VH-VL binders against o66814. Designs and how they scored, part 22

Target 1, 203 residues: o66814
Amino acid sequence: SDYLLRAESLFSQLKDANAKEETPYLYGKVKGYYEAIKLYAVEYKEDRIKTLFTLMSKNTKKAVRGAYTEREPLTELITFEPRVYFEEYCDGIMDECFYEKHYEKEKFIELVDYFSLKRRVEFLRNHEGKYCAPFDFGMAEALFNAVSLELMQEKPDEKVLIALREKLEPILVMAEEKLRYAMKKELPCYRNRLSEHIGYWKP
Short names: E, the ipSAE of ESMFold2; O, the ipSAE of ESMFold2 at other seeds; V2, 0.75 times the mean of E and O plus 0.25 times the DockQ between their complexes.

## First folded at step 7 (VH-VL; framework fv_patecibart)

Design x2 (at its last look DockQ between E and O 0.44; V2 from the best seeds 0.00; counts 0 for: pae E 10.2 > 2)
Fold by ESMFold2, look of step 7:
Structure x2 (fold): chain C 203 residues (1-203), chain A 123 residues (1-123), chain B 107 residues (1-107)
Amino acid sequence: as target 1 above (203 residues)
Amino acid sequence: QVTLKESGPTLVKPTQTLTLTCTFSGFSLSTFGMGVAWIRQPPGKALEWLAHIYWDDEKDYYPALKNRLTITKDTSKNQVVLTMTNMDPVDTATYYCARIEGYYDSSGYFDYWGQGTLVTVSS
Amino acid sequence: EIVLTQSPDFQSVTPKEKVTITCRASQSIGTYIHWYQQKPDQYPKLLIKYASESISGVPSRFSGSGSGTDFTLTINSLEAEDAATYYCQQSYSWPYTFGQGTKVEIK
């Protein structure tokens, strides 16, 4: 596979457009998808790589265009919505039936603590994470999307899920710390969010 | 086997609105990274990209024409529609729809084209 | 907007000889250039993607090269059916743009 050569071409485009400085949220998102692709490449799972590379490429094109037009939109958030079902257990000794609630793919949801990840990413998204911690938020969002996409597979890969969560957690914590600091100090990225021309908070 | 076909009026009057439909088969806009574009070619002139729409409803338009263009899709019908307002004789061209492939490959190339439809704008 | 300038505008070539068409971009575009062949009264046909990548069903006599601002389409041994207009197209940024075209004739 030549995805590495194509990824290097995408990063060359980002460098030429100065996207790291001009569109840091989208730059972080591209980086996050690239990290997810590298995890899948260790396992040689080409079909899953193709989907992630498509998202990486789309966000690269938006970052480059955004750098030239001074526009940086929020892009995709992919959430897995598991179905709920109930399993009946009947006690023949007591002649009673009991019902136990289960989620579709429950063990995988628990493996990554998915509902907690979803709440944390949604909080950043709804509370100026794009402006106060753009790179970290973008990267976390892409890695979260990769977790969601893996959970949507018929047979989720436990090793990939663990690796994605392990990479996601420290980045998510960093984005959360930066946002909380900005909120506590009332930094412009948080308080002055009414204009699209508000500069991103920079370290 | 991927096919695309353009349909719509071949003659319009100045100031009228043009509506073109692209009907396609062999792929779906429910697939990540898939898109359909409209490209035109005035007689004897170069190709000009007009607009495209992706599976996730993201759209882009040629900047000079963006206030005249609207692109929409119906994924269940495998159709993409282009609307262009305020037609002028300079808009006389063959209009093509094409598949955009390669968000996996850092997309923007048009790998399958319709046969095109000539639209003449005459006073 | 990225301008693509093709050279030459027109080329008349004897069969079996080599044809070289150049495309120059007004800024660096990496390898995000694609080549199309358009025969008279036909729709364009993709020949080469990403500067040098082959397309299934395209004769091996067609090849592409280049990176950055300078790109080349080569037809190593021209056949009669290759008489057409050739276009380069960039996908580096919107608006996507095409070169003005190079008409190749057999003579």
Scores: ipSAE 0.007, ipTM 0.543, lowest interface PAE 10.2, mean pLDDT 86
Fold by ESMFold2 at other seeds, look of step 7:
Structure x2 (fold): chain C 203 residues (1-203), chain A 123 residues (1-123), chain B 107 residues (1-107)
Amino acid sequence: as target 1 above (203 residues)
Amino acid sequence: QVTLKESGPTLVKPTQTLTLTCTFSGFSLSTFGMGVAWIRQPPGKALEWLAHIYWDDEKDYYPALKNRLTITKDTSKNQVVLTMTNMDPVDTATYYCARIEGYYDSSGYFDYWGQGTLVTVSS
Amino acid sequence: EIVLTQSPDFQSVTPKEKVTITCRASQSIGTYIHWYQQKPDQYPKLLIKYASESISGVPSRFSGSGSGTDFTLTINSLEAEDAATYYCQQSYSWPYTFGQGTKVEIK
């Protein structure tokens, strides 16, 4: 696909700005969107590729600008919020009715363990994942966004969801391990963000 | 079909503020990836990009003119407004609004253009 | 700011002949170049995006090529309605810039 060639050229912009070192979270996020685009290219899902490329491009722009201005903002987190509904069941033997709670697209939510993924990504996002595991967190966040976008489709593709989950899991685990270690050892990436440093005092 | 139309004054005196409105149809700035830009063309000269605004309110401006330009949108009215302060005779040009194809590349190209409006800056 | 230099500034071409217009960027811009046609008293019309990608409704005689710093727009067999000024435009970085234009006339 010509999208892959154009996506690859974005890495030239990132290289020129030294974004891998200067804005590693955004660099990881761009890389994650690129990996998702490659998965969709295999499945010939051009409409998803267009959306992911737009996100990849916007995050590339922010990475380049951030590298030159020494700023690296958190960017989009895309979550699928399924609607709930209740299905009535009446048992003629017991002469009473019960309601079963169901989610929109429940099968697909269970296929990727979506609520678990959402909690894990949100934990990293809220607990210094950007600073303690920037590349892995950024990449995981982009792949999670791709999962959310697929779940938002009228007819989610099971094969794509499985492929995204398989790519996402090892990266998410690595980010979680890095953060857990930093928290346990109180490394500067975590400790300094608590607005204190043991060896530093200022009136 | 996609259409854009520029409206505003055609004659402006030096130092005055120019306000141009782009009214469009056939697409919406509530749509993911959509954007609108302003481009000008001095008589007989090349095109010059001035500013753009995207569906998520992200904006960029021509750096040399940044302190003179303001771009805003009203998504419900399908309008984008450009304000340019301290007009000078060198700013005499045809001003176009154009759609940026932002479906997958929000830094890209201008696929639909308005007819343009000539703005003359003179005393 | 990325400068785009087009060549030639002007050319007069016999009908049905091949027209080649070049655009040179002051730095590498990958394939982030786009081509426009502007007839007198008209607004510009997009012909080619991303160096070589076709646009729906544009005649197949228009094609583009190039990567890096050197790009070309080709009209394989010039027709009378192709008399116009052609511009290249880069979207690699802001500010987005246009070439100076190449005016093509029928000889």
Scores: ipSAE 0.015, ipTM 0.604, lowest interface PAE 9.2, mean pLDDT 86
ESMFold2 (binder alone), look of step 7: mean pLDDT 92; pTM 0.940

Design x3 (at its last look DockQ between E and O 0.71; V2 from the best seeds 0.00; counts 0 for: pae O 8.1 > 2)
Fold by ESMFold2, look of step 7:
Structure x3 (fold): chain C 203 residues (1-203), chain A 123 residues (1-123), chain B 107 residues (1-107)
Amino acid sequence: as target 1 above (203 residues)
Amino acid sequence: QVTLKESGPTLVKPTQTLTLTCTFSGFSLSTFGMGVAWIRQPPGKALEWLAHIYWDDEKDYYPALKNRLTITKDTSKNQVVLTMTNMDPVDTATYYCARIEGYYDSYGPFDYWGQGTLVTVSS
Amino acid sequence: EIVLTQSPDFQSVTPKEKVTITCRASQSIGTYIHWYQQKPDQYPKLLIKYASESISGVPSRFSGSGSGTDFTLTINSLEAEDAATYYCQQSYSWPYTFGQGTKVEIK
């Protein structure tokens, strides 16, 4: 498809800029969007591909520019905020009323364990995941954004959600393991990240 | 239905600051992926991209002119403003604003253009 | 900065004949090339995006091809209204740059 050929050109730009080494968080994020695009290409979902490609190309531009300017910002985190409603029922025997909390799209939220994914990604984002596990965190963040965007659809696709979760989980685990190791060993990426000797964590 | 229109002075003296406003309709910079660029064309010369701004306030400038250019937007008024300091006769050109096809690719083309405004920098 | 070199600079062509305009990039740019038409005293108009993708409302006689460094805009059977200057523009790398233009006139 046309988007896959354009994606190859974006990776050529990243290679020319040495973005894998210079901007590993953004490189991972571009890679994660690419993996999501490939899933949607198999399912022939052009509208989803267009949205993800916009994000992929935007992060590619930032990675290339960041490699030349020695700056690597955090970029977008997309969260699905489901509407909540309460089901009230009253017990006529005790003359009491009770409330039960429900979410729109509960079935899909449960399918991917969305709130757990959200907390795990936010934890990495807030606790130096960019520095201690840049590639894995970037890739996980992009795949999480793809999950959020699918949940925002009027009718989320269960097959796509499962596939996204299956790609996301091992990457998220790897990022979490790298961060926990860095915390336990007090690596510079976690403790002293602004030092001249601080660097991204590598295996 | 997409239209863009440039407004501002047509004659500027050397060293003065040029302020150009792009007013557009048929789209909004609140829309994901949308952008507006400024491009100029000196008389008889090629087109030259100057700056752009996207819906998320991300902006870039032509490197050689970066210290002279400022681009801002007012999404509620559908306006983008370019300010260029220290004008010189070499900056005499027709200035265009254009929409960027950024919804599908941040590296998209300029798909709709304003009519342009000739700015002369003289004496 | 990526330099785009168009050929020819000027072309005088008999109506109904095929027009070929080339654009050569100073480095590989994939398919990130776009073509514009600019008639005298008018603003540029997008003709072709991403080397070969058609634009709604543009006559089908306009087509584009190429990848990497060499790109071509083709006008199959030139019409009088096609007399204009044509520009290629790359969006592969900052800053975005344009070719010098190719002026096409009716012979």
Scores: ipSAE 0.205, ipTM 0.708, lowest interface PAE 5.7, mean pLDDT 88
Fold by ESMFold2 at other seeds, look of step 7:
Structure x3 (fold): chain C 203 residues (1-203), chain A 123 residues (1-123), chain B 107 residues (1-107)
Amino acid sequence: as target 1 above (203 residues)
Amino acid sequence: QVTLKESGPTLVKPTQTLTLTCTFSGFSLSTFGMGVAWIRQPPGKALEWLAHIYWDDEKDYYPALKNRLTITKDTSKNQVVLTMTNMDPVDTATYYCARIEGYYDSYGPFDYWGQGTLVTVSS
Amino acid sequence: EIVLTQSPDFQSVTPKEKVTITCRASQSIGTYIHWYQQKPDQYPKLLIKYASESISGVPSRFSGSGSGTDFTLTINSLEAEDAATYYCQQSYSWPYTFGQGTKVEIK
């Protein structure tokens, strides 16, 4: 039950495999889950720690295996898909009705600007973020997954969501800046995979 | 109360395909972190892990046997199935299924075992 | 593949005496070592997890210690029912591997 000792053992496995160099995306993802775990540890939320630890352990296994096999797959992206509902408003004088679109947990979605985060992470994932900014993208993806998992809770914790967003934003910005630079300079991480896009980009 | 039970043929001819089913109760592979493994033990010899499958359908195989092994699950039936092709007399062993509790990490111990089923490979 | 080497292969021990079984890993595995007891014609039973964590329903005379490459299972005051083969097993990385076993017999 001592998550610090078990996390230390996971990082020891990553060190032994040279995962930071060999599988930097997965290494970043493991690190991101660990940062989320530490945020939950401040709140003493054992159940959330256990869930995130399982994801951390799973990605550690893949990083170690990937380092030895020279393969680094994209791993889980966890997205919260809120239900929608409509609120009807009618003007009795004009005999007109209109509908206002709402999302479940709209307060929490707005608190972290969730749809913006989702679009930004998906952009990195679909446009070579793994190759051009592996560590930052991996860490951002794990923190985004933690945000999604919290939003999926019956009663999301506002303090945790704010803390996760604050940790996520600078890392996400760094990944985006690295990708934009690579695109502008046509670095090999992006240039070598340009023909695999269904669309195009201009330098 | 957690229980596991192996079922399948006890006698197999060389070159045939072995199919073993693990039926369990007291837990579900819908539960985050849960896994089931297959382990075998040739008569008088040490234990040998063969394969495992987790709640999220992640699976791994013993490398030397990977091309002969397939592990699948049916979560609604609480079953895990192991298929091993091209059986040989050297594969004669007691085959166990066991639960992996990965609650704190994905490589927990085998905390509950089935009784085992002896599979003999002979012409 | 991580090799686990147990020592000794065999012990014949007088009841009430202390039994010590060692397990050495070919590389550092943190505390990802587990111990099992297998009595004749029975399935293995988990005794100790993560090097030293106790299992509910296992007698308190069983304990474990160690980290890194060297691990020990201790049976304090051996009972007649403890005659069995004991295995260590690592879950640090796949493939999972077991030690060759240590047979403990009552003198």
Scores: ipSAE 0.030, ipTM 0.629, lowest interface PAE 8.1, mean pLDDT 87
ESMFold2 (binder alone), look of step 7: mean pLDDT 92; pTM 0.939

Design x4 (at its last look DockQ between E and O 0.07; V2 from the best seeds 0.00; counts 0 for: pae O 15.4 > 2, placed apart)
Fold by ESMFold2 at other seeds, look of step 7:
Structure x4 (fold): chain C 203 residues (1-203), chain A 123 residues (1-123), chain B 107 residues (1-107)
Amino acid sequence: as target 1 above (203 residues)
Amino acid sequence: QVTLKESGPTLVKPTQTLTLTCTFSGFSLSTFGMGVAWIRQPPGKALEWLAHIYWDDEKDYYPALKNRLTITKDTSKNQVVLTMTNMDPVDTATYYCARIEGYYDSSGPFDYWGQGTLVTVSS
Amino acid sequence: EIVLTQSPDFQSVTPKEKVTITCRASQSISTYIHWYQQKPDQYPKLLIKYASESISGVPSRFSGSGSGTDFTLTINSLEAEDAATYYCQQYYSWPYTFGQGTKVEIK
């Protein structure tokens, strides 16, 4: 599609700015959006691609400018907030009633284990993931945003959700492993940020 | 204010190569999503898209003319150049350059046009 | 190649009357169609983008509608300065194409 071709062309700008090395978090985020767009292109979902391309384009602009200005901000995190309702069930044998908690689009939430993904991404975002695992975290964050956006659709596409989840999980695991290692070894990416709240010494 | 202006020869002979320059202001091809297109119009006939170039050097050409067309840009000079080889009297037309509003996608309209330049091809 | 067929090729219309111009695409192009006005001896001007989106500085009497394959440009009350040729244009799929044009004259 022309969106896919346009998305591919953004990487020449990133290469010219050396964004992979200068702004690795934003570079990873752009790549994550690109991978999501490719999944949608296989399914011919042009309207859903438009939103992802907008996000990809905006993050590309920030990566290029950030590489020049040596500034790399955190960018958007998109979360799906489903409505909740309760359904009453009564056990005739025990003469006892209880309530089952249900979510809007519960089938799709369960399909990707959405609340677990949300907690894991938020943990990385709040605990130096940008500094200790910038590429993997950025990519995972973009793929998570794509999952959220699909869940927000009136009729989420199960094939796309499964494909996004399958792409997201190994990248998210790698980011988590890098962060855990940095915490255990007190690497500079983690130790320097910790020192902003508690003092430390250097050899 | 966005402006575009076409420049180049107004009379060429058959088989010669035409080179047209689009000079623009009020926007830059360093700006994400921006593009410039060339469109021609033979006297009394419909508009015909020829080629475009985007800020990232992405280019496309009308297929029947691809072997005769070359589009390039000089971002620092705010210029886009179209070269068309082996001109023929049938190529007599007004040639326009136009900005593509492509910030969010490549399907944006031609929102600003140059005045056009009439190129006559005759022996 | 997507062919855009405009109808009619020509119409002569009494001032203040409604003008309707149709553009039919040979395949679905969603809403990726733009409309241009070209007055005699002038360069084209953008009137409507994405089938129905308004352009700043274009009179409100111009409107567009449609999606898929059938699109319409409407001038609700024709003015003398609206005598022009109108083109639809798709930028959905390469190669990018224009309709053949519809000439509107004042009767």
Scores: ipSAE 0.000, ipTM 0.433, lowest interface PAE 15.4, mean pLDDT 85
Fold by ESMFold2, look of step 7:
Structure x4 (fold): chain C 203 residues (1-203), chain A 123 residues (1-123), chain B 107 residues (1-107)
Amino acid sequence: as target 1 above (203 residues)
Amino acid sequence: QVTLKESGPTLVKPTQTLTLTCTFSGFSLSTFGMGVAWIRQPPGKALEWLAHIYWDDEKDYYPALKNRLTITKDTSKNQVVLTMTNMDPVDTATYYCARIEGYYDSSGPFDYWGQGTLVTVSS
Amino acid sequence: EIVLTQSPDFQSVTPKEKVTITCRASQSISTYIHWYQQKPDQYPKLLIKYASESISGVPSRFSGSGSGTDFTLTINSLEAEDAATYYCQQYYSWPYTFGQGTKVEIK
């Protein structure tokens, strides 16, 4: 796809800025969006590629700017918030009614274990994952955003959701292990939260 | 139909603050990826990008002018406002607002432009 | 900051003839360049995006090409209404910059 060539050119900008070393969270996020774009390119879904490329491009610009200014902000977290509805069943003999709680797109939510993924990503985000596992957390966050965006589609694609989950799980595990290690050892990335001068955990 | 229109004073004195409003229709800054930019053109000279703002309130300014510029939006009114402090005669230019095509490229081309407003800075 | 240098600064061209305008970037910008037309006393109009992509409502006589550092806007058969100043603009790296312009007149 034409977007793959354009996505590859963004890595030239990242290389020129040494973003992998200077802004590892945003670099990881750019990589995560790139991996999602590659999955969608295999399935020939142009409109979804355009959305992901927009996010990739914006995070690339922030990474380059951040490398210049030694600042690395947290960027977007996209969550799918399903509607809840109730299915009512009434017994005509006794005129009794019962209800059962359902979520919009429930089978797709279950397919990827969405609420578990959401809690795991939010935990990393709220507990210094950016500083203790920047690359893996950034990449996991982007792939999670891609899962959310697919769930927001009128008819989510099961093959894409499975492929995204398969990419996301090992990266998310690695980020969680790095954070757990940093917490246990009280590394500076965790101990010195909110500091202007805290270092980043690197592979 | 997408339209943009600039409004504000056409004559300001040196050191005054310029406030320009871009009012647009046919699109909304609540739409993912959409943005609006301000561009100026001194008489007989080339175009110069000044600032932009996106649907998610992300902003950028031309570095040499960053301390003089402020861009804000009011999504409910379909307006974007540019404020430029300490005006000088060299700032005399036609000021344009333009839409950034944002469906997939939030730094993409300026696809629709306002008619522009000439701002003259003189004592 | 990336400097865009257009060539020539000025052309006077007989109708129906081909016009070629070049834009050179101070570093590689892949295909991340746009072209605009500005007629006298008018606002700019987008002609070509991403070096070579067509814009709806722009006559087919306008085309763009190039990648890397050297880009070309071509008008294959000049019409009287094409008398204007043409600008290239890059969005590869911030700050976003324009070329100095190329003025095209009808003889």
Scores: ipSAE 0.006, ipTM 0.590, lowest interface PAE 9.6, mean pLDDT 86
ESMFold2 (binder alone), look of step 7: mean pLDDT 90; pTM 0.923

Design x5 (at its last look DockQ between E and O 0.75; V2 from the best seeds 0.00; counts 0 for: pae E 9.0 > 2)
Fold by ESMFold2 at other seeds, look of step 7:
Structure x5 (fold): chain C 203 residues (1-203), chain A 123 residues (1-123), chain B 107 residues (1-107)
Amino acid sequence: as target 1 above (203 residues)
Amino acid sequence: QVTLKESGPTLVKPTQTLTLTCTFSGFSLSTFGMGVAWIRQPPGKALEWLAHIYWDDEKDYYPALKNRLTITKDTSKNQVVLTMTNMDPVDTATYYCARIEGYYDSSGPFDYWGQGTLVTVSS
Amino acid sequence: EIVLTQSPDFQSVTPKEKVTITCRASQRISTYIHWYQQKPDQYPKLLIKYASESISGVPSRFSGSGSGTDFTLTINSLEAEDAATYYCQQSYSWPYTFGQGTKVEIK
């Protein structure tokens, strides 16, 4: 219930600053963290709620400041970097050894299709997702950060991971569709940033 | 228990650069959400926030003093350093470092303070 | 920059009586106001956070209220040890700012 009172205060600040219109990426990110917090509240994970609320609060302050200064920076992207290890198997009959590659927390990585999510979020981040699909990209980035943080836990919670994945996927699809449309139509959000992409030689 | 302590010169001349070190224990800036701020108080006057730094190296400065202030941290030593250039007699104040309570809200209050160190700027 | 104006600047109060200190913000700041007590030659101590939230170890006679632009710190039944200067501080927006202070003395 504490997060509800604090969230109402944060959303009041966002409304006062017109952040939904002025800083839509950060507004979306705040909403994404709020959705993740609600999932954790169902599971009574207080320490996870504290971490996510800190991120929510900092992005709220940046949204409010950005709305008044007409600046909207990209903020944190949190990625889980699993350790790789090799399991050695030796055949005593042929006296031959081979290695099988494994990732730490492989079960949980597969549960949410983590590497696919990471590539999709990074693609949006590197290709004007902030400008062409700000709200959806912001929400997706926050939910992805929540997935990464859960995978970093000593013992990830499968129910939470599934819930986060289910909420994240449709938002990612929406952001990706908006970006693809902007690229195809060369909308200003994408076109005005073309100088930052590799050019092509044309005879 | 959480403690903070300010150290540095107590007397500086006008135009000199002040360097203050905050050494703390009982928490770490490697911990998510943690931050440290510098606040000053001229004799007999109100408190004035100067700068802060968070675990992720995010920094903010009081706008009117931004070009005079630099805040840095050394997480391994539990230290935060404030540098203030071009000191003037009006900068005479007690300088405090304080922990920002940031676990649940990144803009939390200052929940633990150092003793403060009086810095006098005189010609 | 958000200006915090405290009232009164000074109070001389008989022991056991109620003290009321107000803090008015120059713009709406929701509940992002915090109260500190500073005794002579001491560092400030946090009394109340987020307008009305209690701090462990602070006597129950201290309470806070308000939202938006008008905030109040109340000391119910003043004790001799409560003689101090009290500050409000906002954390709604950078730069963080403090009120000018309210000095409370025992009559």
Scores: ipSAE 0.033, ipTM 0.637, lowest interface PAE 8.2, mean pLDDT 87
Fold by ESMFold2, look of step 7:
Structure x5 (fold): chain C 203 residues (1-203), chain A 123 residues (1-123), chain B 107 residues (1-107)
Amino acid sequence: as target 1 above (203 residues)
Amino acid sequence: QVTLKESGPTLVKPTQTLTLTCTFSGFSLSTFGMGVAWIRQPPGKALEWLAHIYWDDEKDYYPALKNRLTITKDTSKNQVVLTMTNMDPVDTATYYCARIEGYYDSSGPFDYWGQGTLVTVSS
Amino acid sequence: EIVLTQSPDFQSVTPKEKVTITCRASQRISTYIHWYQQKPDQYPKLLIKYASESISGVPSRFSGSGSGTDFTLTINSLEAEDAATYYCQQSYSWPYTFGQGTKVEIK
């Protein structure tokens, strides 16, 4: 329960390293994990808080190190890969059988529209989201990781999943809009990314 | 019941390469957040952190020794290996491996230690 | 590199008396300080984590306090078995560093 005090210490380290300016993607990711921790704290889910705090701490270390070394790598993307099974149904009149594809935890996957979230996060990750919308993308990625981790639970909590999705959606939209704007206007973050003088652009 | 134990040569000649193995039980590096570190203590001197490695293969080294150190893990064998090149008499020390309590914070304390192994560097 | 300076280097203390060991960091480190006990010819053992958090199996006579740059380890009512060298260690920033040690003996 003193996770909030420990989290404040992590933000102090980030401030000392100027991580918000130097490593905005990782800074956003730390912030996203923090928001997920606060949500789980109000729901009294200590076991998930511990897992998320570990991720928050490791990304803080990477942000601080990256600020001093001028290197900001992509970090973890956690995806839930549900088991697939097929349910056969047969039409006795037509003497035909059909297969219907099903996923484990299908109710929870549908509740948050998980596969759509996964595709959207992966798109940002693979198409310059780190450079054109670093803070929003990092934050969205952390919240998506929290969704994935919840779906991996033996018994996912619907209330938590809805709350995570509600926090994630507006941030994901903002990252997507910034990327689309950068692509349309051919901003340096998108057009000249491979140049050694690549900088992060923000509105 | 968490235990760690260091193994390797106890006498090394100058310029040779030291290889130390940490074998542990009671936890696994497949467990989220777990890590193992190497720490040394020259006779009569303070403890000195050398390197660490986590369950996800993230690793860091003491900066002044970075070019001499390599840390690796074998999760299936519950082993962590430290290699240190170009040994010098000043490197004579007791070498410890220790578990990092990373579940709450990646920079957690060293909560369980091995017994240590004295490595002497002389001709 | 963050330097940790312990004080005193040595204490000789009457049994059942209070022992206070200080650790000063060369910069602010929040509460990322940990305390270890090392008896002669033994490996270090963790006593206190994050400045003041207790460790299961460590006697309650051991406590820690502090934040920022100044930290203390307190042994309330020293026992004979507490004769050892005590180290503070910071995990705020790598390289992780230890204090020089404080040796505590029974008078």
Scores: ipSAE 0.008, ipTM 0.618, lowest interface PAE 9.0, mean pLDDT 87
ESMFold2 (binder alone), look of step 7: mean pLDDT 91; pTM 0.936

